# Ledger of designs, part 1: VH-VL binders against Ferredoxin-fold anticodon-binding domain-containing protein 1 (FDXACB1)

Every score and structure here is a prediction.

Target 1, 94 residues: Ferredoxin-fold anticodon-binding domain-containing protein 1 (FDXACB1), of Homo sapiens (Human) (q9brp7r531to624)
Amino acid sequence: LYPPCYVHDVSFWIDQKKGFDELEFHTVARAVSQDTIISIQFLSRFQHPKTQQVSLCYRLTYQTCDKALTQQQVASMQSQFRKEIQQHLYVIPR
Structure headers, positions and changes below count from the first letter of each chain, unless a header shows other numbers; antibody chains are not in Kabat numbers.
ipSAE, averaged over its two directions, is called F for ESMFold2-Fast, E for ESMFold2 and O for OpenDDE. V2 adds 0.75 times the mean of E and O to 0.25 times the DockQ between the complexes of E and O.
[cut] stands for letters that were removed.
The coordinates of atoms that the task and the answers printed are left out; those that the model quotes come from them. Centres of patches stay.

## First folded at step 7 (VH-VL; from m58 with light chain K36E W56Y)

Design n7
Fold by ESMFold2, fold request of step 12:
Structure n7 (fold): chain C 94 residues (1-94), chain A 123 residues (1-123), chain B 112 residues (1-112)
Amino acid sequence: as target 1 above (94 residues)
Amino acid sequence: QVQLVQSGAEVKKPGATVKISCKVSGYTFTDYYMHWVQQAPGKGLEWMGRVDPEDGETKYDPKFQGRVTITADTSTDTAYMELSSLRSEDTAVYYCARDYYGDISYWRYFDYWGQGTLVTVSS
Amino acid sequence: DIVMTQSPDSLAVSLGERATINCKSSQSVLYSVDNENYLAWYQQKPGQPPKLLIYYASTRESGVPDRFSGSGSGTDFTLTISSLQAEDVAVYYCQQYYSTPTFGQGTKLEQL
């Protein structure tokens, strides 16, 4: 009746000079998950009081209608997504 | 006062290479990206690429990939754009442009522009 | 890439009258983190480089006269010159900077 839906947050430090490319973040999410991520929501910005570093947090929702996703498949996609954003977006996952 | 001063106009043959300079003053060169923008005669503006003068990292538009090289020399506060294998369609004015140092955004708008360099490609 | 489309391609306006230039993007240019529209407007006179007028869709750059204003959100944007001056004759470009920079094709503003 209802396909499972998995929600994972991702947070990361940005390189404040390089900046953060939100459109590319969405592109990487679609590629890594093969479009299983159906929603990407910005949650918050945090600035560390000592270092002044900026961290961003996004909420990812994984779901498909046509095949079952397992918790382990989603965890693998989330792990790969964290690696890919570090490689392509000048971020350091938290 | 921020200034971006480009090298003078050039005339080239097809297949040649051109290298345009953009010397900056009035700000810390390594704090801002330097971009290059093409404007063909009677046409609009097209982004070519950018360099981070601090570490030399570049990003190019696929249209120019493989033919364009953008560099920065922090000892002279000068950015360069080199375009190889010139074709007649590369005849254009080329601008260097500084982006505004955005807080968190990767892409920014251009607050200062060089005067432009006309490159004419003819046989 | 995000395609920027301006209208009209050219426009003739009498001195002291209002000029309106439209710009439409193929995708939203609203950046979630700061909730700003990443849209700029430039003025270019013959033989000169572009000059920044407006950023964040509606914020006027320092030194730009009050008669210039920007509005719009998401995909639809407008540059308005409330009372045209002779020195405002130029080509105007919109530019998005939400992603890889792209420019509209330009709008030539002439004195009627």
Scores: ipSAE 0.542, ipTM 0.868, lowest interface PAE 1.7, mean pLDDT 91
Fold by OpenDDE, look of step 8:
Structure n7 (fold): chain C 94 residues (1-94), chain A 123 residues (1-123), chain B 112 residues (1-112)
Amino acid sequence: as target 1 above (94 residues)
Amino acid sequence: QVQLVQSGAEVKKPGATVKISCKVSGYTFTDYYMHWVQQAPGKGLEWMGRVDPEDGETKYDPKFQGRVTITADTSTDTAYMELSSLRSEDTAVYYCARDYYGDISYWRYFDYWGQGTLVTVSS
Amino acid sequence: DIVMTQSPDSLAVSLGERATINCKSSQSVLYSVDNENYLAWYQQKPGQPPKLLIYYASTRESGVPDRFSGSGSGTDFTLTISSLQAEDVAVYYCQQYYSTPTFGQGTKLEQL
């Protein structure tokens, strides 16, 4: 019997001059999720053909074996994550 | 051509404050971050911090945070590094260094360097 | 912070011979977004600031002789001088910029 696994994607615009700190992104993710994130995967990069703005998309996988993890809890963590990356990184969630 | 010219050598007593300048030319000052790197005599390189001259935003290494202040004067195309509460261990050559960035990178490598400024801290 | 460790600390090589300097990072400096290794190499001669040689692990900076080459990926990197010249005597540093910039301790390259 395996514990439930929840997958959520997050997309955000970056400031190309400031750049994107991937390691900090991971750090914030693990902190917000209280280490229930087992995988963070880069999915895609998009550059707007008109504005030239760049967007990144990551996939976060949540799973834990030592405590109950519900879809609602993960959704809440995901929401908090979007808020945190906007505050700590120079990104704008989509 | 790109040039970074730093102020001259400094001799300070423990507890004092030193402020080093780095004047740039040959490029748009506000387009690139300016970093400061410490190198103690016969030792390696240590990143201290950086400033975005466009908005004054700074990042510091925790080792120096609280004692170091990095600023930029866009009217003179000059970056500054101020280090307070000097101690003997602060005796070092300090370099300003311009970074180069692409589309994504947050942290960067350094393509142009100042000539360095020796700061000697002694009683 | 990512710790950079170079080896050896010092190296003596005869003119015309190959010089090899290794650099190891405490964690991968491979950026997921562009699949590039965020690793640079610098050369520093006495009384001078560091000079950029290589970035993205293997790309030579403009003006750098082709006898200098960088290789490696993830956590293990190598700077190679295919045929040592007298002017190559210097201290060499690796630097990662995947995270807060950190440098290796340096490798002193001398002429044998």
Scores: ipSAE 0.701, ipTM 0.915, lowest interface PAE 0.8, mean pLDDT 95
Fold by OpenDDE, fold request of step 12:
Structure n7 (fold): chain C 94 residues (1-94), chain A 123 residues (1-123), chain B 112 residues (1-112)
Amino acid sequence: as target 1 above (94 residues)
Amino acid sequence: QVQLVQSGAEVKKPGATVKISCKVSGYTFTDYYMHWVQQAPGKGLEWMGRVDPEDGETKYDPKFQGRVTITADTSTDTAYMELSSLRSEDTAVYYCARDYYGDISYWRYFDYWGQGTLVTVSS
Amino acid sequence: DIVMTQSPDSLAVSLGERATINCKSSQSVLYSVDNENYLAWYQQKPGQPPKLLIYYASTRESGVPDRFSGSGSGTDFTLTISSLQAEDVAVYYCQQYYSTPTFGQGTKLEQL
């Protein structure tokens, strides 16, 4: 039996002066998900034509074989992740 | 011309505190982070920490156990590194180094360096 | 922290000959946003601070001679001096800046 996987995208504005720490982003993701994230993929970069602000989008894939993982649990993890990156990184979730 | 000029050599006893300076010129001080790097005699380079002169925000390497304080004085375009509870192992040349901001990266490489400041810790 | 390991620790090369220094990172230093390798090379001579030679693994800093080149990707990188000059005798360091900056232990390049 193949365990289900759940995919969620996360987008956020970055502080161009401070910069974005991608490795810390990954570290926070794995911690919040309790290592149920099996993939983090960069999807796109967007720059607002008027404000010149920069936004990044990543795709997170959740999957585990050692416990039951529900859509609701993943949604909760995703929500917590959005809060954590805002607190630990100079980013603003979209 | 970008220049980073550090204060002179220091001789301290164990347990003392040293504070060295790095005065910059040739660029806008607040536009770049200022880093400090330690190099023990005959050894490699170790990153200590950095300061954002614009808002004073700092990042430190945990190995210095809170003994390091990095500050910036925008009125004099000078960065400082203070190291307390000095030990013999702290004997080293300390460099200030300006980073070069790339596109959107948080961490950067160092394009300009101070001449270094020798700190000798001995009883 | 990302650990940087250089090889060899020291080497001696005759003038005009090729010098090769390797650097390995404990994990990839490829930044996905811009697809660049966040790896720099420095040259340090006695009594002097390090001097930036290469950044983004293969981009030469302004004023650096053409004989210096950087290559590699992910975790394996190489600094090459195509034709060693007397003034190239120094210690060379690699440094990653994908995360908290860390340096290789250095490679001492001497003239044979």
Scores: ipSAE 0.868, ipTM 0.947, lowest interface PAE 0.5, mean pLDDT 95
Fold by OpenDDE, fold request of step 12:
Structure n7 (fold): chain C 94 residues (1-94), chain A 123 residues (1-123), chain B 112 residues (1-112)
Amino acid sequence: as target 1 above (94 residues)
Amino acid sequence: QVQLVQSGAEVKKPGATVKISCKVSGYTFTDYYMHWVQQAPGKGLEWMGRVDPEDGETKYDPKFQGRVTITADTSTDTAYMELSSLRSEDTAVYYCARDYYGDISYWRYFDYWGQGTLVTVSS
Amino acid sequence: DIVMTQSPDSLAVSLGERATINCKSSQSVLYSVDNENYLAWYQQKPGQPPKLLIYYASTRESGVPDRFSGSGSGTDFTLTISSLQAEDVAVYYCQQYYSTPTFGQGTKLEQL
């Protein structure tokens, strides 16, 4: 039997003046999820037609075999992740 | 033409502090991050840290953090690197190098470099 | 930090011949957002700062001769000098800028 996996997307506006540190994004994700994230996939880039601001979307997949992982736990980690990236990266979650 | 001109060679004793300057011209100082790179004699290149001249934000390599201070003076278009508690291992050529920001990525390559400043730490 | 490893450490090539320098990163330096490899090559001559040759793994910096080319993707990269000139004698460094900048240990290119 394979443990369940949970998928969550995260979208955020980037600060084009500062740029986006993707590796740091991964690092924060791994830390917040306590290494339960098994995949981080870039999905899309969006540019607002009016403001020209750029947003990025990533898909995070959570899964672990050594402990129970619930949808609620993942949701909590996802919420915490959004807070952390806003603090550590120059991004604004959407 | 873009130019990064660094201050002259320094000779310091262990435990002392050195402050190197990097004056820029030929571009808008605040539009680029300024980085500092260390190169020990006969060795490779090591990134030390950078400053955003626009807001003074800094990033440092943990190896140097606590001893290095990078600043920028927008009134004179000059970046500074101060290294304290000098050790013999700090003997090296130090380079300033600009890095454009405002693109997608936080990090970029170094297209322009200062001529380098030799710092010799000896008793 | 991403570790950059060059090979060989030193290389001697005859004038007019091809010079090849390899660079490996401990992890991929491919940026997902723009699908670019954040890898640069520099040339450094004695008493001078490094000079940018290539960025994004294969884009030649303005003013750099056509004989210099960069290739590779992910973790394996190569700098090629199609026909070595006397002025190409130098130390060459690769550098990743996908994360906190790190450089290869350098490759000393000499004339044979």
Scores: ipSAE 0.868, ipTM 0.947, lowest interface PAE 0.5, mean pLDDT 95
Fold by ESMFold2, fold request of step 12:
Structure n7 (fold): chain C 94 residues (1-94), chain A 123 residues (1-123), chain B 112 residues (1-112)
Amino acid sequence: as target 1 above (94 residues)
Amino acid sequence: QVQLVQSGAEVKKPGATVKISCKVSGYTFTDYYMHWVQQAPGKGLEWMGRVDPEDGETKYDPKFQGRVTITADTSTDTAYMELSSLRSEDTAVYYCARDYYGDISYWRYFDYWGQGTLVTVSS
Amino acid sequence: DIVMTQSPDSLAVSLGERATINCKSSQSVLYSVDNENYLAWYQQKPGQPPKLLIYYASTRESGVPDRFSGSGSGTDFTLTISSLQAEDVAVYYCQQYYSTPTFGQGTKLEQL
């Protein structure tokens, strides 16, 4: 009864001095996916035991009733999203 | 003790430029962002922008972008806010404010404020 | 931008009585990473800069009297002064820092 739903996780190292802007993260996600991402869920925080670097992990859920999505389209959106956050949010995707 | 001391009141004509200083003491200037906040008569508080004194990186509210320049001079521990092409609605008190550094968020609250600088724009 | 709306715009309260100021945000200000509400309260007395009272919605800044408390979550927040003193006459502002900082329009607290 529902269109296919695709789930992709993204994790990344943050710049702890600059900080991480969660609202801008959501804004970039919506822009890249043309609002196809219907859920953005924070999963976990990890601190590397040796370097003390902090990474964050989020779960993205892709779905829409209006436009049929393929796994390839979603994978392309996810790849572009990883690139965009690296360019704009002071993060390094894992 | 943390102190933020701003330059004195200014009276300007429309079209002029004002540059306000904020000299800090009691902490390491390069460890914290410096923000500027406008309080116009009959209006509340409005965030203008910020600078990272360590590398000079800035971020501005779109309302002021193109007219505002925020800088930091680490040799004198002084931040500056310059507002150009002044208009009557720029009549306000301007505050420098330090954010809290030490969490992972990009945005923070302001724990110390300067005393404010009144800028009056009139003919 | 996240719009912050305070109510009431002004409030008159007798000395020793309770004052309550509400603040609503147009979006949640709960930061997922630390589960904190990114909401601050400031007091501004005549001729003075704003003074930080509360951060993370409910944490009092050092030196702030016990009569000040903050509560709420998500989009709805409250500043409470349990027993008004004469020196509490001021304008009070809420501010979110989940995104680009924005302030409520202010609530003028007067002595009845």
Scores: ipSAE 0.482, ipTM 0.855, lowest interface PAE 1.9, mean pLDDT 91

Design n7
Fold by ESMFold2, fold request of step 12:
Structure n7 (fold): chain C 94 residues (1-94), chain A 123 residues (1-123), chain B 112 residues (1-112)
Amino acid sequence: as target 1 above (94 residues)
Amino acid sequence: QVQLVQSGAEVKKPGATVKISCKVSGYTFTDYYMHWVQQAPGKGLEWMGRVDPEDGETKYDPKFQGRVTITADTSTDTAYMELSSLRSEDTAVYYCARDYYGDISYWRYFDYWGQGTLVTVSS
Amino acid sequence: DIVMTQSPDSLAVSLGERATINCKSSQSVLYSVDNENYLAWYQQKPGQPPKLLIYYASTRESGVPDRFSGSGSGTDFTLTISSLQAEDVAVYYCQQYYSTPTFGQGTKLEQL
């Protein structure tokens, strides 16, 4: 038996000119979650047909092997992560 | 015809400041980042930083410890790189380089380069 | 930072022969969104700026002769000149742009 996993998706619009730094995205995820995000999976890219705006979606998996996380802890980390990427990566969460 | 024309060679003493210009033509200056790359004699290429000419936003390599300032003047289509507190190891050729305006990535490769500006730091 | 290591540091090749330059990154430069390797190759002749040859590891820039080709993925990349010409004598650099740009130390290609 394994500790519970929490899976949450994050999607966001990127700034087409500034671009999206995937390595920094991973770095922010590790920092905000204190390494409890164990998996970051790219799911999809969407380009709006009229505005040409690009949106990306990633799946985050939260887990520790040492201690079970609470849903409240994960929700707090997810919320903080969304704020941090907006501040540092020129994205607009949706 | 995309063209990046840099200011001429300079000789400086340690502790001085140098400001190099890079005037562009043949494209819309505000549509592309402008980067600066250092090449010291007998050494390879090192990225220094970049500016977005549209809004003036910059990013720098920590190796230059805040000694570098990169700016853009959209009224003259000219980017500038200023390096202060010059040291002997700053003797190098400095290039301005335009990144490729392409897909969604934050970091890009450099499709056009200036001719280079030699800065010599000696007493 | 992603460290880029080229081999060899120097290479001498006869005209018409094949030249091979290797580049290794300290971590993967594959961008998951587009599945492209974020690696470029440049040629630099004395007194000139670098000239872009290859981007996305294997895509040749417009105007670059067919004898230049790039290959590899992840962390291991190769620039190949299928039949060396005299004008190909230069220093060659690889560069990753998956993160903050870093360059290999350069490979000096000379005519044997």
Scores: ipSAE 0.420, ipTM 0.843, lowest interface PAE 2.5, mean pLDDT 90
Fold by OpenDDE, look of step 7:
Structure n7 (fold): chain C 94 residues (1-94), chain A 123 residues (1-123), chain B 112 residues (1-112)
Amino acid sequence: as target 1 above (94 residues)
Amino acid sequence: QVQLVQSGAEVKKPGATVKISCKVSGYTFTDYYMHWVQQAPGKGLEWMGRVDPEDGETKYDPKFQGRVTITADTSTDTAYMELSSLRSEDTAVYYCARDYYGDISYWRYFDYWGQGTLVTVSS
Amino acid sequence: DIVMTQSPDSLAVSLGERATINCKSSQSVLYSVDNENYLAWYQQKPGQPPKLLIYYASTRESGVPDRFSGSGSGTDFTLTISSLQAEDVAVYYCQQYYSTPTFGQGTKLEQL
């Protein structure tokens, strides 16, 4: 029996001058998720054809075998993560 | 041409404060971060922190956090590094360095450097 | 912080011979978004500030002689001087900028 796995994508606009700190992104993700994130994958980069703004998309996979993890809990963590990256990084969640 | 010119050598007592300047020319001051790097005699390079001259936003290495203050004066195109509570271990050459940002990088490499400022801390 | 470790600490090479300096990072400095290695090399001569030689692991800065080359990916990188010249005597540093900038301890290159 395998523990449930929850997958959520997160997209955000970046400040091209400030740049994007991928390592800090990972650090914040693991902190907010209380280390229940087992995978963070870069999915795609999008550049708006008119505004030239750049957006990044990552896939976060949540899973744990040592405690209960529900879809609602993960959704809450994902929501908190979006708030944290907006405050901690120079990004704007989409 | 890009130039970074730093203030002259300093001699300080332990516990004192030193403030070094770095005046830039040849580019738009607010377009690039200014970094400060410490190099003790005969030792390697240590990043201290940086400032975004456009909005004054700073980042510091935890080693110097609380003692270092990096600022920028856009009216004079000058960056400053102030280090307080000086210790003998702070004896070093301090460099200002302009970064170059690529496509999406948050942290940077340094394409232009000041000539360095020697700070000697001794009783 | 990502720890950068160079090897050797020092080496002596005869003029015209190849010099090889290695740099290892404690974790990968390969950026997922652009698939670039966020690694730079600098040359520092006595009484002078560091001079940028290589960035993105293998791209030469403008004005840097062809005999300088950078290679590697992930955690292992190499700076190579194909034919040592007298003016190449210096200390060389690697630096990662995937996270908070950190430098290798330096490699002193002398003429044999």
Scores: ipSAE 0.729, ipTM 0.920, lowest interface PAE 0.8, mean pLDDT 95
Fold by ESMFold2, look of step 8:
Structure n7 (fold): chain C 94 residues (1-94), chain A 123 residues (1-123), chain B 112 residues (1-112)
Amino acid sequence: as target 1 above (94 residues)
Amino acid sequence: QVQLVQSGAEVKKPGATVKISCKVSGYTFTDYYMHWVQQAPGKGLEWMGRVDPEDGETKYDPKFQGRVTITADTSTDTAYMELSSLRSEDTAVYYCARDYYGDISYWRYFDYWGQGTLVTVSS
Amino acid sequence: DIVMTQSPDSLAVSLGERATINCKSSQSVLYSVDNENYLAWYQQKPGQPPKLLIYYASTRESGVPDRFSGSGSGTDFTLTISSLQAEDVAVYYCQQYYSTPTFGQGTKLEQL
């Protein structure tokens, strides 16, 4: 028997002058999820053809070994994570 | 072409404040972050903090937080590092260093360095 | 902070011989967005500021002689000087820039 596993993607525009801090992104994910995010995978870089604005997309996998997470708990963590990266990084969630 | 010229050596007493200047030439000052790096005698290099000259935003190493202030004056193309409450352990050479600007990277390596400013703290 | 550890602390190498310097990071410095290792090497001679030699672990800065090469990935990196010249006597530092910049403690390279 195994706990359920939830997968959510996040994408966001970066500030190309300031840049993107991947380690801080991981740090925020750890803090918000209380270490329930077990995988963070970079998926893609996209440059908008007209604005030249760059966005990044990451895949987050939520799971614990100790207890079953609910979809509502994960959705709450994902929502808070999107808010936190906007406040702590130079990003705008997409 | 690119040049970072720092102010001269300083001798200070414990508890004093020092302010070091770094005047740039050969590039657009507001296009690059300016960093400050400490090198104590016979020791390695330690990052202190940085400023974005365009908007004045700063980031500091927690070791120096509360004692260091890094600023940029775009009217004179000059960055400054001010270190307060000096103690003997602050005796070091201080470098300004320009990072390599990139469109994706938040942290960068340093392609040009100032000549260094020796600060000696002694009673 | 990512801790950078160099080895050896010092070495002496005869002119024309190969010198190798190792640098280990406490965690990976591979940036997933561009798949590059965010590691640089600097040379510092007495009374001078550091001089950039290598970035992205293996790319030589303009004007750096081809006897300098960098290699490694993830957490383990090496600077190699294939044939030591007298002007290569210096202290060498590795630096990661995957996160808040940190430097190795330095490796003093001397001529035997």
Scores: ipSAE 0.572, ipTM 0.871, lowest interface PAE 1.4, mean pLDDT 91

